# VHH binders against TLD domain-containing protein 2 (Tldc2): the designs that were tried, part 6

Target 1, 198 residues: TLD domain-containing protein 2 (Tldc2), of Mus musculus (Mouse) (a2acg1)
Amino acid sequence: MEDTLSGEEGEEEEEEEPAPAPAPQDPVEPQLTEASQVLGASEIKQLSLHLPPRVTGHPWSLVFCTSRDGFSLRRLYRQMEGHSGPVLLLLRDQDGQMFGAFSSSAIRLSKGFYGTGETFLFSFSPQLKVFKWTGHNSFFVKGDLDSLMMGSGSGQFGLWLDGDLYHGGSYPCATFNNEVLARREQFCIKELEAWVLS

## First folded at step 14 (VHH)

Design t02 (from k06 with D103K)
Fold by OpenDDE, last read:
Structure t02 (fold): chain B 198 residues (1-198), chain A 119 residues (1-119)
Amino acid sequence: as target 1 above (198 residues)
Amino acid sequence: EVQLLESGGGEVQPGGSLRLSCAASGFTFSDYEISWYRQAPGKQREWVSTIYSGGSTNYAESVKGRFTISRDNAKNTLYLQMSSLRAEDTAVYYCATDEYSGKTWTDYWGQGTLVTVKP
């Protein structure tokens, strides 16, 4: 009685090669309500990659610019009324240096610093450098009638603008561990734009 | 109530001069920055000049060296002296200021005055 051992050929389950990860969706180019006078398309594209995921794909609405609205921090505050969304500040100084800040919320008068860890500073020198929150302190944004301040440490600000939006300063600060955003610590503003991303 | 009233607009030849006035009332004029704006036909409004509370001034590049902003605090009046006028200066000119109430910002605008620069 020859026991014919029927060899069950185990069907090798072809491991379905995991479907190729969907090609990284080409970063959606931000839709601007109007052309920037500060940044070109390349800089906008680069900067958009560093924005918080929650504002990805949101249109950029120009709420304030110095060429249209004047060199006035007060006017900037007035134009921010009714907005709660994050704000992108774009600056070009008299030396042609481009830099700015992302605020997690609208720019406003405040008794103290406000905002969240989504706030960051940036500079095109000429490559984009982004200076994110370090976790050291929460001195993100403060606004009074005479100045706008972003980042703080050792009595200096990562970005400071006067009430006339004409003079500014940038120093390394503990909030962002930033470099000087402009070519010099003190600068004059040629153009400032405030975009709401909502 | 804050009121701004522009005057002094009119027709002028290229190279001519014109002086605009903005009469202000309803606020402490001396404590506020105040600005001139203009809107040309079919264009967006643009900033022209600001005089700050401290008396410093700033100008749009398009008008720099040709226009002079000044104020008479005793008369609550803002002025814009325009010289070397060009066809591209044709616009309705507005004065404006921003007030903070301690809670909210309010902007105030005049009705505007028309400046026409033509041969």
Scores: ipSAE 0.926, ipTM 0.968, lowest interface PAE 0.4, mean pLDDT 94
Fold by OpenDDE, last read:
Structure t02 (fold): chain B 198 residues (1-198), chain A 119 residues (1-119)
Amino acid sequence: as target 1 above (198 residues)
Amino acid sequence: EVQLLESGGGEVQPGGSLRLSCAASGFTFSDYEISWYRQAPGKQREWVSTIYSGGSTNYAESVKGRFTISRDNAKNTLYLQMSSLRAEDTAVYYCATDEYSGKTWTDYWGQGTLVTVKP
């Protein structure tokens, strides 16, 4: 009785190679509701790579610009009513320097600093430099009737704008460990845009 | 209630002059910045000029050197002196201000006054 050991050739289940992880979707170029007067397509593309994942693919809606709405921080606050943010502030000074800030929430009047660690400053000098939250303090954004402040340390602000949105300043601050965003510490604004990314 | 009423619009030849007025009521006029805007036919509204509470002024580049914004706080009246008028200055001109109630912002606009610069 020859016990024919039928060798069950165990079908090696070809482990289906896990389907290659979907190629990282090409970063979706942001859709703007209108053309920026501050940034070009290249700068927008570069800046979009630094935005929080939660706003990726969100349209950029122009809520305020100085050419349309006037040089007025009060007008900016009024235009921010009804928006929760986040907000991208784009500036071009009279020297043609482009810089700005990302606020995790809408720009508003506040008794103190508000926002989150998603807030950052940036400058095109001429390459994009992004200055993220350092964790040293939480002085992200503060707004009063006379000024808008972003980042703080040692009595200086990473970005400061006056109530007229005409004069500004930029200094290194502990919040962002930023460089001066403009060519000079003090600057005059040629154009300011506020984009809501929601 | 805040009210703004523009006047002084009309037809003028190129190179001519007009003076617009905006009568304001319902708020402490002297404490507010007030702006002129304009909207040309088929175009978006654009900022023209602002006079701030401190009396400083700013102008759109297109009107700089030709237009002068001023205010008479005793009369609660804003003015826009326009000189060297051009066809491209043809628009409805509006005065506007923003008020903060302590909780919310409100913008106030006049009904506008038409300026037509025509040969």
Scores: ipSAE 0.926, ipTM 0.968, lowest interface PAE 0.4, mean pLDDT 94
Fold by OpenDDE, look of step 15:
Structure t02 (fold): chain B 198 residues (1-198), chain A 119 residues (1-119)
Amino acid sequence: as target 1 above (198 residues)
Amino acid sequence: EVQLLESGGGEVQPGGSLRLSCAASGFTFSDYEISWYRQAPGKQREWVSTIYSGGSTNYAESVKGRFTISRDNAKNTLYLQMSSLRAEDTAVYYCATDEYSGKTWTDYWGQGTLVTVKP
């Protein structure tokens, strides 16, 4: 009685190699309503990677620029009226340094600081450095008739602009733990752009 | 009501000079910054110059050294002295200011005055 051990060849279930994770979609380059006078295509691409997901794919609309609208914080506030969306402030100083800020909401006059933890500062020195909210305080953005302030700590601001949008300052602050955004703590503005991302 | 009225435009030869005026009313003129803008045919409006409430001034690079902004607060009048005029300075020139009411911003513009620089 030859017990024919029928070797059940176990069908090795070919583990379907998990479909290759969809190639990381090439970050969609933001569409600008017009060319930036501050940032080039490379800088825009780099900066776009650090924007909140909620603004990804939104066009950048130029609402204010000093070359067109003049060196005026008041004019900036006027142009911001009617916008609620997040704002990208792009600066080039007289030394050619590029830096700026992302505001979670429109720039406006305020009695106190406003904004959210999506607010950040950045600088191209020459590589992009992004300074995100530390959680230490909520001194994101404050605007009065004479100045715009972003980030605060120990009486200093991460970014400060005067009412004429001609002079600015940048200091390390607790809000963002930033480095000086420009080459110097005090700087003169060559160009300022405000883009709404909505 | 805030009113701005430009005057002094006209035709001038290249290298010539012209003085624009902007008569202001309806607000405390001395407390406001006020600016000149211009718009050439088929081009976007561009900023030319600003005089701030403190009397400091700023100029577009294209007009720096050629144009002088000034104000007479007693007359509520803004001026733009233009010298060394060029064909590219041909535009309608506007004066403008921004007012905050405590709630909303309002921009005020004049009707403009035409400057034509031609041989």
Scores: ipSAE 0.918, ipTM 0.964, lowest interface PAE 0.5, mean pLDDT 94
Fold by OpenDDE, fold request of step 18:
Structure t02 (fold): chain B 198 residues (1-198), chain A 119 residues (1-119)
Amino acid sequence: as target 1 above (198 residues)
Amino acid sequence: EVQLLESGGGEVQPGGSLRLSCAASGFTFSDYEISWYRQAPGKQREWVSTIYSGGSTNYAESVKGRFTISRDNAKNTLYLQMSSLRAEDTAVYYCATDEYSGKTWTDYWGQGTLVTVKP
């Protein structure tokens, strides 16, 4: 009785080499619904690299700008109605300094601070500096009838704008550990744009 | 109901002057900022000027030094004094305000008044 040991050749499951991670798609240049009066193509490209992955490739829709809609925080809030998506605020001050903020959600009136850790501040001086959430606090965005505030610590705001969107301030804050976004702590706005990225 | 009614539009020669009025009703006029906008034929609407509740004012660069926004709170009337008028000032002029109800924002616009600057 020859026990024919049928050697079950274990089919070595060829571990399918994990498909090469898709080559990092060349950062798709954002499509703007219209030309920015604040940022040029170079600045837009640089800033787009710092946006959350969830908005990568999303068009930028101009919902508000001071040149079209007026210097009014109230008008900004009105134009933000119906939008839930993240917002990019682009500012140019009277000194020609470009800076702004990314809000994880639409700009609105609020009783307290809202938003997520995707919120950040930025400045072109002339190189892009991005100031991300530190994890220290969650004072991302707050809006009332008289002011818009982004980032907070020690009674100062990383970015503050008055109700007429003309006067602003920027101070280091614990939320973002930012530098002053403008050339001065207090500034006047030449142009403000709000882009929805949805 | 909030109502805005523009008046005072017309034809004027280049270099001329015109005064627009916006009669407001249905809200506490003195507590609101109110703005002038204009829309030229075939162009987008653009902001012209705002007067804030505190009486401060701001102007588009294109009209600065030529236009003056003012208000008479007793008459619930907004004004736009236009001087040194140019052909590019030809537009329908609108007054507008934004109101918050505690839940939603509403923008209110007048029907507009036509200003034509031509020789």
Scores: ipSAE 0.925, ipTM 0.968, lowest interface PAE 0.4, mean pLDDT 94
Fold by ESMFold2, last read:
Structure t02 (fold): chain B 198 residues (1-198), chain A 119 residues (1-119)
Amino acid sequence: as target 1 above (198 residues)
Amino acid sequence: EVQLLESGGGEVQPGGSLRLSCAASGFTFSDYEISWYRQAPGKQREWVSTIYSGGSTNYAESVKGRFTISRDNAKNTLYLQMSSLRAEDTAVYYCATDEYSGKTWTDYWGQGTLVTVKP
């Protein structure tokens, strides 16, 4: 598996390479192949404003959800085969909090961290907060057989999911300088969805 | 060769009980999480329950308190004890598991067993 660091920077004062333009103030609403059980239309629209330009115009295709496919990280990995990403992970926990991550590439088993600086974490409480890459490290996504981690630093993970896709955790981490995504550091998942945006 | 074979399906009255079995072979059963799924006519297959290798369990909301998943590692058999059955439980029930080869994932499914809850 590959650990890849890359960054798409905004406009630079020293133009070494093309930089992506800022997202439009009110971009076209995304097209979902089916309704989300985690986010409503308002949340989907708000979140879409923060997605990288390269996914604009691509529908969101549901690849995995816990109610259909089961509370199993291994099942999530299986359903990800054949997809290159990028992926939105949308979670609703037992407290009703909505949060998740955008991964620049598919969720997979990996030997180390992979992904690019397009990766971010987000939460609603109920106001959307998006936690973008800080540039301090490149610990975006790491998939083990029995855990999935996104964002790291000093042994803490921005988002951590157990292999049962029921237990999870969130801590501030250096990758995203995020707040705890749920009501508390440890949470239990009510529904998890994985959407491919390609 | 991995094989999964469900049995125990049949017709039952509302409020009745059935016990489904899934006989497994061709892998180290105790090392794997294994799940029940069901598919009603014209509907997508949906998850029912999982038992993890450590013995913990989880259930779909629609079956909590009525269904119990269990495993007998000595017999390589997964069970689903269903009680308080309702018409909406009518479906073909499948057992399934996933294996990682070190490069790719493979899913294994039984052929299914039909459960019909009479109106």
Scores: ipSAE 0.810, ipTM 0.922, lowest interface PAE 0.9, mean pLDDT 88

Design t02 (from k06 with D103K)
Fold by OpenDDE, fold request of step 18:
Structure t02 (fold): chain B 198 residues (1-198), chain A 119 residues (1-119)
Amino acid sequence: as target 1 above (198 residues)
Amino acid sequence: EVQLLESGGGEVQPGGSLRLSCAASGFTFSDYEISWYRQAPGKQREWVSTIYSGGSTNYAESVKGRFTISRDNAKNTLYLQMSSLRAEDTAVYYCATDEYSGKTWTDYWGQGTLVTVKP
């Protein structure tokens, strides 16, 4: 009785080579609705690389600028009505320093801090420095009639703007572990732009 | 209802002076910041000047040293004294303010007053 051991040739399942990860899409240069008075093309390109993936390739729409709309936080809030998208704040101070913030949502009046870990601060000194959320606290954005605040720690703000959008301050804070965004802790604003990315 | 009414526009020669007025009603005038804007023919509207509730002022660089914003709270009237007028100052001038109702923002604008600077 010859036990014919039928060798079951195990069909080697050809592991389908995982489809090559889609080639990193060349960073799509953001389309602006109009020219920035704060940033040039090089700075815009650099900053765009740090935006959340969900807004990559979205157009930048100028919702507010001080040269057009005036030095008014109230006017900024009014212009932000009807927008829910993330906001890029671009500042140039009187010393010519360029810095700002990315807010995960529209800028508004609030009783407390709001936003998400996508919020960040940045400065060009002259190279771009980006200060991301540390996870230490959630003090991202707060707005009242007299001031706009971004990042907080030890009674100081990563970025603070007065109601007139003329005076500001920047200090290291636990939210972003940022450096001073301007040349000095206190600064005067020359131009402020608010861009919605939707 | 909030109302803003500009007046005092007209024709002036280069180097001349003009005083604009904006009569305000329907809100506590003294508690609000109020601004002048202008729109030249074929151009976008631009900010000119703001007077804040505390009495501080700010000006666009193009008008700094030539224009003076002021207010009379007893008369609910905003003023813009313009001096050393130039052809590029030709525009419709608007008074505007923003109000928060506790729910929504509303911007209020006057109908504007025309300033023409020509030889």
Scores: ipSAE 0.925, ipTM 0.968, lowest interface PAE 0.4, mean pLDDT 94
Fold by ESMFold2, fold request of step 18:
Structure t02 (fold): chain B 198 residues (1-198), chain A 119 residues (1-119)
Amino acid sequence: as target 1 above (198 residues)
Amino acid sequence: EVQLLESGGGEVQPGGSLRLSCAASGFTFSDYEISWYRQAPGKQREWVSTIYSGGSTNYAESVKGRFTISRDNAKNTLYLQMSSLRAEDTAVYYCATDEYSGKTWTDYWGQGTLVTVKP
């Protein structure tokens, strides 16, 4: 194995020394507190390579899933209360497509958009695509009582979830320059999971 | 003060039916989505069904076609009509809702009603 992952914050450069002969190291693999019903081990590992360094070494804790907690955005907000994030949303739709978002911040009710450019959308089709912040706007996350939106521009949302957490939509948006995350713009959720990575 | 009170549990033969009720008070019932959950001995609690404030419904895959959730807003009562009952439906059934105060969320749960489906 050639590489391992570690947090980049606080790293110091060493003085120039003769090249060491270190053994190849495994990448840091995320530790989940329980199994995901959306992503398998391979998908989790692939996705973890795109997460910001500040979450490295922190376990993924399942805070919400639709099969346990119900198809309810209000229930999601309730279960997220007290968590500051970051949050990974993992979705599997009724067509079997896997996609979602990483939010730098907690999922909560808000008056406007919030979050940072660490936020991204992703899809598996079947290979992973990650849609990072374009810098065109700062419309990362907005939580209403009856909808959750991530990414915006020109009246379209990169990921839109209805209050019933069953109906959703995905459109290309200026925030992430994403493709449609599902097979089509409108989808129905089979399972949604929210993981806290802190 | 929000209160939720379940009733209607009991013992039933496989293939039988029961209707559970959840009497609600202390809030404007029609404005809230309300859900049924269940917990079998030794298992984690799982979602069964939700009825949303607009009247639409959703169900766990394990109960679709067998259970029907409904609400009577005039009586502030949530119902779960259970049909074609199976041994795996044996559990304590809870009704629950979530309230937003404008600052924070609170969840409310009933005490539960036991449903036992005989082998």
Scores: ipSAE 0.809, ipTM 0.923, lowest interface PAE 0.9, mean pLDDT 88
Fold by ESMFold2, look of step 14:
Structure t02 (fold): chain B 198 residues (1-198), chain A 119 residues (1-119)
Amino acid sequence: as target 1 above (198 residues)
Amino acid sequence: EVQLLESGGGEVQPGGSLRLSCAASGFTFSDYEISWYRQAPGKQREWVSTIYSGGSTNYAESVKGRFTISRDNAKNTLYLQMSSLRAEDTAVYYCATDEYSGKTWTDYWGQGTLVTVKP
């Protein structure tokens, strides 16, 4: 939900007092066009505090989910076609761990890495950890026909998804200086959702 | 000119079996993953199963152990063997695939075949 709060200014001619700052606004709660099967309301609220300001106030629109659309990276690319805005990938693995990524732009096939430093990885284990851009390289997102990669360095990826959208992996990488996002470096996906934040 | 044609639907009693077929043409069948979906009246379409080009398979939890997806690349045909059918399996079943032209994606769907599991 969006809330606003305002403050009051006070100034005096004879002795100058600092003007009172406006009251802080309540954080804008994201509006989802439908319920997430991966994150609950508490997790969504926590994650939203880390999103870049340019997505504030925009609803989250579900573009893809595995229960409806199937375990297929190709189907994910198909459903992303026509979108250019930022994307949240939300995953729950077979161990019940919740993690994923924010991509500065739509998930697509690409010849090389793309994206900006707004891109980050995250995990709940059980406390939310957000792994922001280190500035060490610019290897944010790369989409191949049979794999999707986010974050890189020395031949390993921060988050890697197979073309079947069932098998995946996570390693520390130079782009985000992340921890392994799942319980183990290799994981199997229970549910995956892609949300456009436009 | 991709074409997908389902067949094999019909009425069965609970616990019964059916085999669905999807005849495919207009692409190199063996190179592509292909899937079954279903849609019951008044419900959202849901994924049932996929067979990948390398031959591995995956299934929705609601059908694991009861349904088997397979393909015959010599006949360009996808199959869904359904066993231990339940009333909740009643739906129109579709086969589908996605193609990338090098510029855009196109999804292809069959017309569907109705499976009715009588109470």
Scores: ipSAE 0.795, ipTM 0.916, lowest interface PAE 0.9, mean pLDDT 88
Fold by ESMFold2, look of step 15:
Structure t02 (fold): chain B 198 residues (1-198), chain A 119 residues (1-119)
Amino acid sequence: as target 1 above (198 residues)
Amino acid sequence: EVQLLESGGGEVQPGGSLRLSCAASGFTFSDYEISWYRQAPGKQREWVSTIYSGGSTNYAESVKGRFTISRDNAKNTLYLQMSSLRAEDTAVYYCATDEYSGKTWTDYWGQGTLVTVKP
């Protein structure tokens, strides 16, 4: 008798088609104004699931890419003028590794760190890993003429880009408790893209 | 008043060579990175090469090994030595730099010089 209850509960609990509840809502697919040279459709879809809700429904607009605009941090800053963000930085290095960052606001020159805890780092190796704010500090983004830094603590940066936008580095940092984003701590960029999601 | 003036464009046969110049004035030339860009008919403008203030260089993949960027800081002149030219190199070539001043970015572009690689 008590075993009979198991069979009845099993069928009710193992419904192949939930009668009252609707199917889970699918995530909104991002719309890009042009094709990415860094990420394919699968990677874009996976990454979009981690973006903050405020970007949902906004197309991704390519503001900067190194093949078009040049390997120049100054050029990146110039192209970012007039945009408030948020910004998605997508990198592919010379080893073929894909990684980058989401910045809560535009990339710009700054006297100190700026941004909010919406900022995160990510890598594909080949599985996507997302490194969200730990809450230990607020060192999200810092822009200098000769370098761009995202995430800090203990004298190391989660993502560091040289003024030539060709050389870069990645170390674990307190802001994101990230792994090294590339295969090695130092990397050379094959392509960098900046997308505005506003 | 920043001025950039390209010269040296012309017609050339496939496999030939051409040297472009960009005369710069109105800023401390040696302190700035300077780049070449090109725009082919019906295409968006694309980056070709940059020489940084410290003298290092970088090149678009499509021109590596064929083009050489250089600068003469005494003459305030940027150069692009082009060799092994192909039809796909036909474009207007521009030099450009960026300046940060007064809390704003300003980009400076030359008017361009036409390079035509004959089929």
Scores: ipSAE 0.805, ipTM 0.921, lowest interface PAE 0.9, mean pLDDT 88

## First folded at step 15 (VHH)

Design t04 (from t01 with D103K)
Fold by ESMFold2, look of step 15:
Structure t04 (fold): chain B 198 residues (1-198), chain A 119 residues (1-119)
Amino acid sequence: as target 1 above (198 residues)
Amino acid sequence: EVQLLESGGGEVQPGGSLRLSCAASGFTFSDYEISWYRQAPGKQREWVSTIYSGGSTNYAESVKGRFTISRDNAKNTLYLQMSSLRAEDTAVYYCAVDEYSGKTWTDYWGQGTLVTVKP
């Protein structure tokens, strides 16, 4: 309860520099360019605490959502043109489960896996769980014409989305040692959103 | 050259029906998913329905059960059968397709056809 944020220098011993840096003015909450249909304010705040420092202070810009743009992976790729990322994918399935991924890079068609260890999977079941890179492989994101995959190992994908952006799957995988993100390994999407955080 | 041309719009009473067509050329029609969108005056364009290359379909919740998307691959034509029309369905309707070529995605749109549902 007695947490006083005194900044970086305030954690130093008194043997160096006269005083800790002044406390930050106000907490920075994520600025969204429009309301999310997937996550509410509480979930957005919880998820934002796990994002890498380089996105701090950048607004979340909605570049794709299925209700506006349609249930189409190809349309998602089209809307990603001109963006380099990073990207948050937010999903709500037909069972009402909320889950998704943070990608270090934009979602794009690719020959093989790409991305960095900043990439993670997450689910709210009902409390937020974040599944970070294990270091066992580098199979972060792979975009095919008719499927999008995030996380892999031994033929299982952490998150898999069909070209229709309606059918998907989730399995534990070596990249993230994740749990199944939805209630079941196979799910149907109610809404998908892609946000650029740069 | 990809070309899309919508037709079949017009005025209709509430509860009425219309059938829209989209004539397509310049690509292998049967290999592509194709979609309907609509835009009411002063509003953002919104998705209506998609038919995928394998023949499966999906619909926006606002039109499910009232609209039917279909395609005739022999005629390179996309259709939207609209039934139980409501005032909120008044909009310009567009067909659209996304193509990947030259390592870039390009979206193609028709000029649109106006549907007016009278109060």
Scores: ipSAE 0.825, ipTM 0.928, lowest interface PAE 0.8, mean pLDDT 89
Fold by OpenDDE, look of step 15:
Structure t04 (fold): chain B 198 residues (1-198), chain A 119 residues (1-119)
Amino acid sequence: as target 1 above (198 residues)
Amino acid sequence: EVQLLESGGGEVQPGGSLRLSCAASGFTFSDYEISWYRQAPGKQREWVSTIYSGGSTNYAESVKGRFTISRDNAKNTLYLQMSSLRAEDTAVYYCAVDEYSGKTWTDYWGQGTLVTVKP
């Protein structure tokens, strides 16, 4: 009685190689309503990677620029009327340094600091450095008739602009733990752009 | 009500000079920054110059060294002295002010005055 051991060839279930994770969608380059006078295509692409997901794919609309609208914080506030969306401030100083800030909401006059933890500072020195909220305080953005302030700590601001949008300052602050955004703590503005991302 | 009225426009030869005036009313003129803008035919409006409340001034690079902004607070009048005029300076020139009411911003513009620089 030859017990024919029928070897059940176990069908090796070919583990379907998990479909290759969809190639990381090439970060969609933001569409600008017009060309930036501050940032080039490379800088825009780099900066776009650090924007909140909620603004990804939104066009950048130029609401204010000093070359068109003049060196005026008041004019900036006026141009921001009717906008609620997040704002990208792009600066080039007289030394050619590029830096700026992302505000989670429109720039406006305020009695106190406003904004959210999505607010950040950045600088191209020459590589992009992004300074995100530390969680230490909530001194994101404050605007009065004479100045715009972003980030605060120990009486210093991460970014400060005067009412004429001509002079600015940048210091390390607890809000963002930033480096000086420009080559110097005090700088003169060559160009400032405000883009709404909504 | 805020009113701005530009005057002094006209035709001038290249290299010539012209003085624009902007008569202002309806606000405390001395407390405000006030600006000149211009719009050439088929072009966007561009900033020309600003005089701030403290009397400091700023100019677009295209007009720097040729144009001088000034104000007479007693007359509530803004001026733009233009010299070394060029064909590219041909535009309607506007004065403008931004006012904050305590709630909203309002921009006020004059009707403009035409400057034509031609041979």
Scores: ipSAE 0.918, ipTM 0.964, lowest interface PAE 0.5, mean pLDDT 94

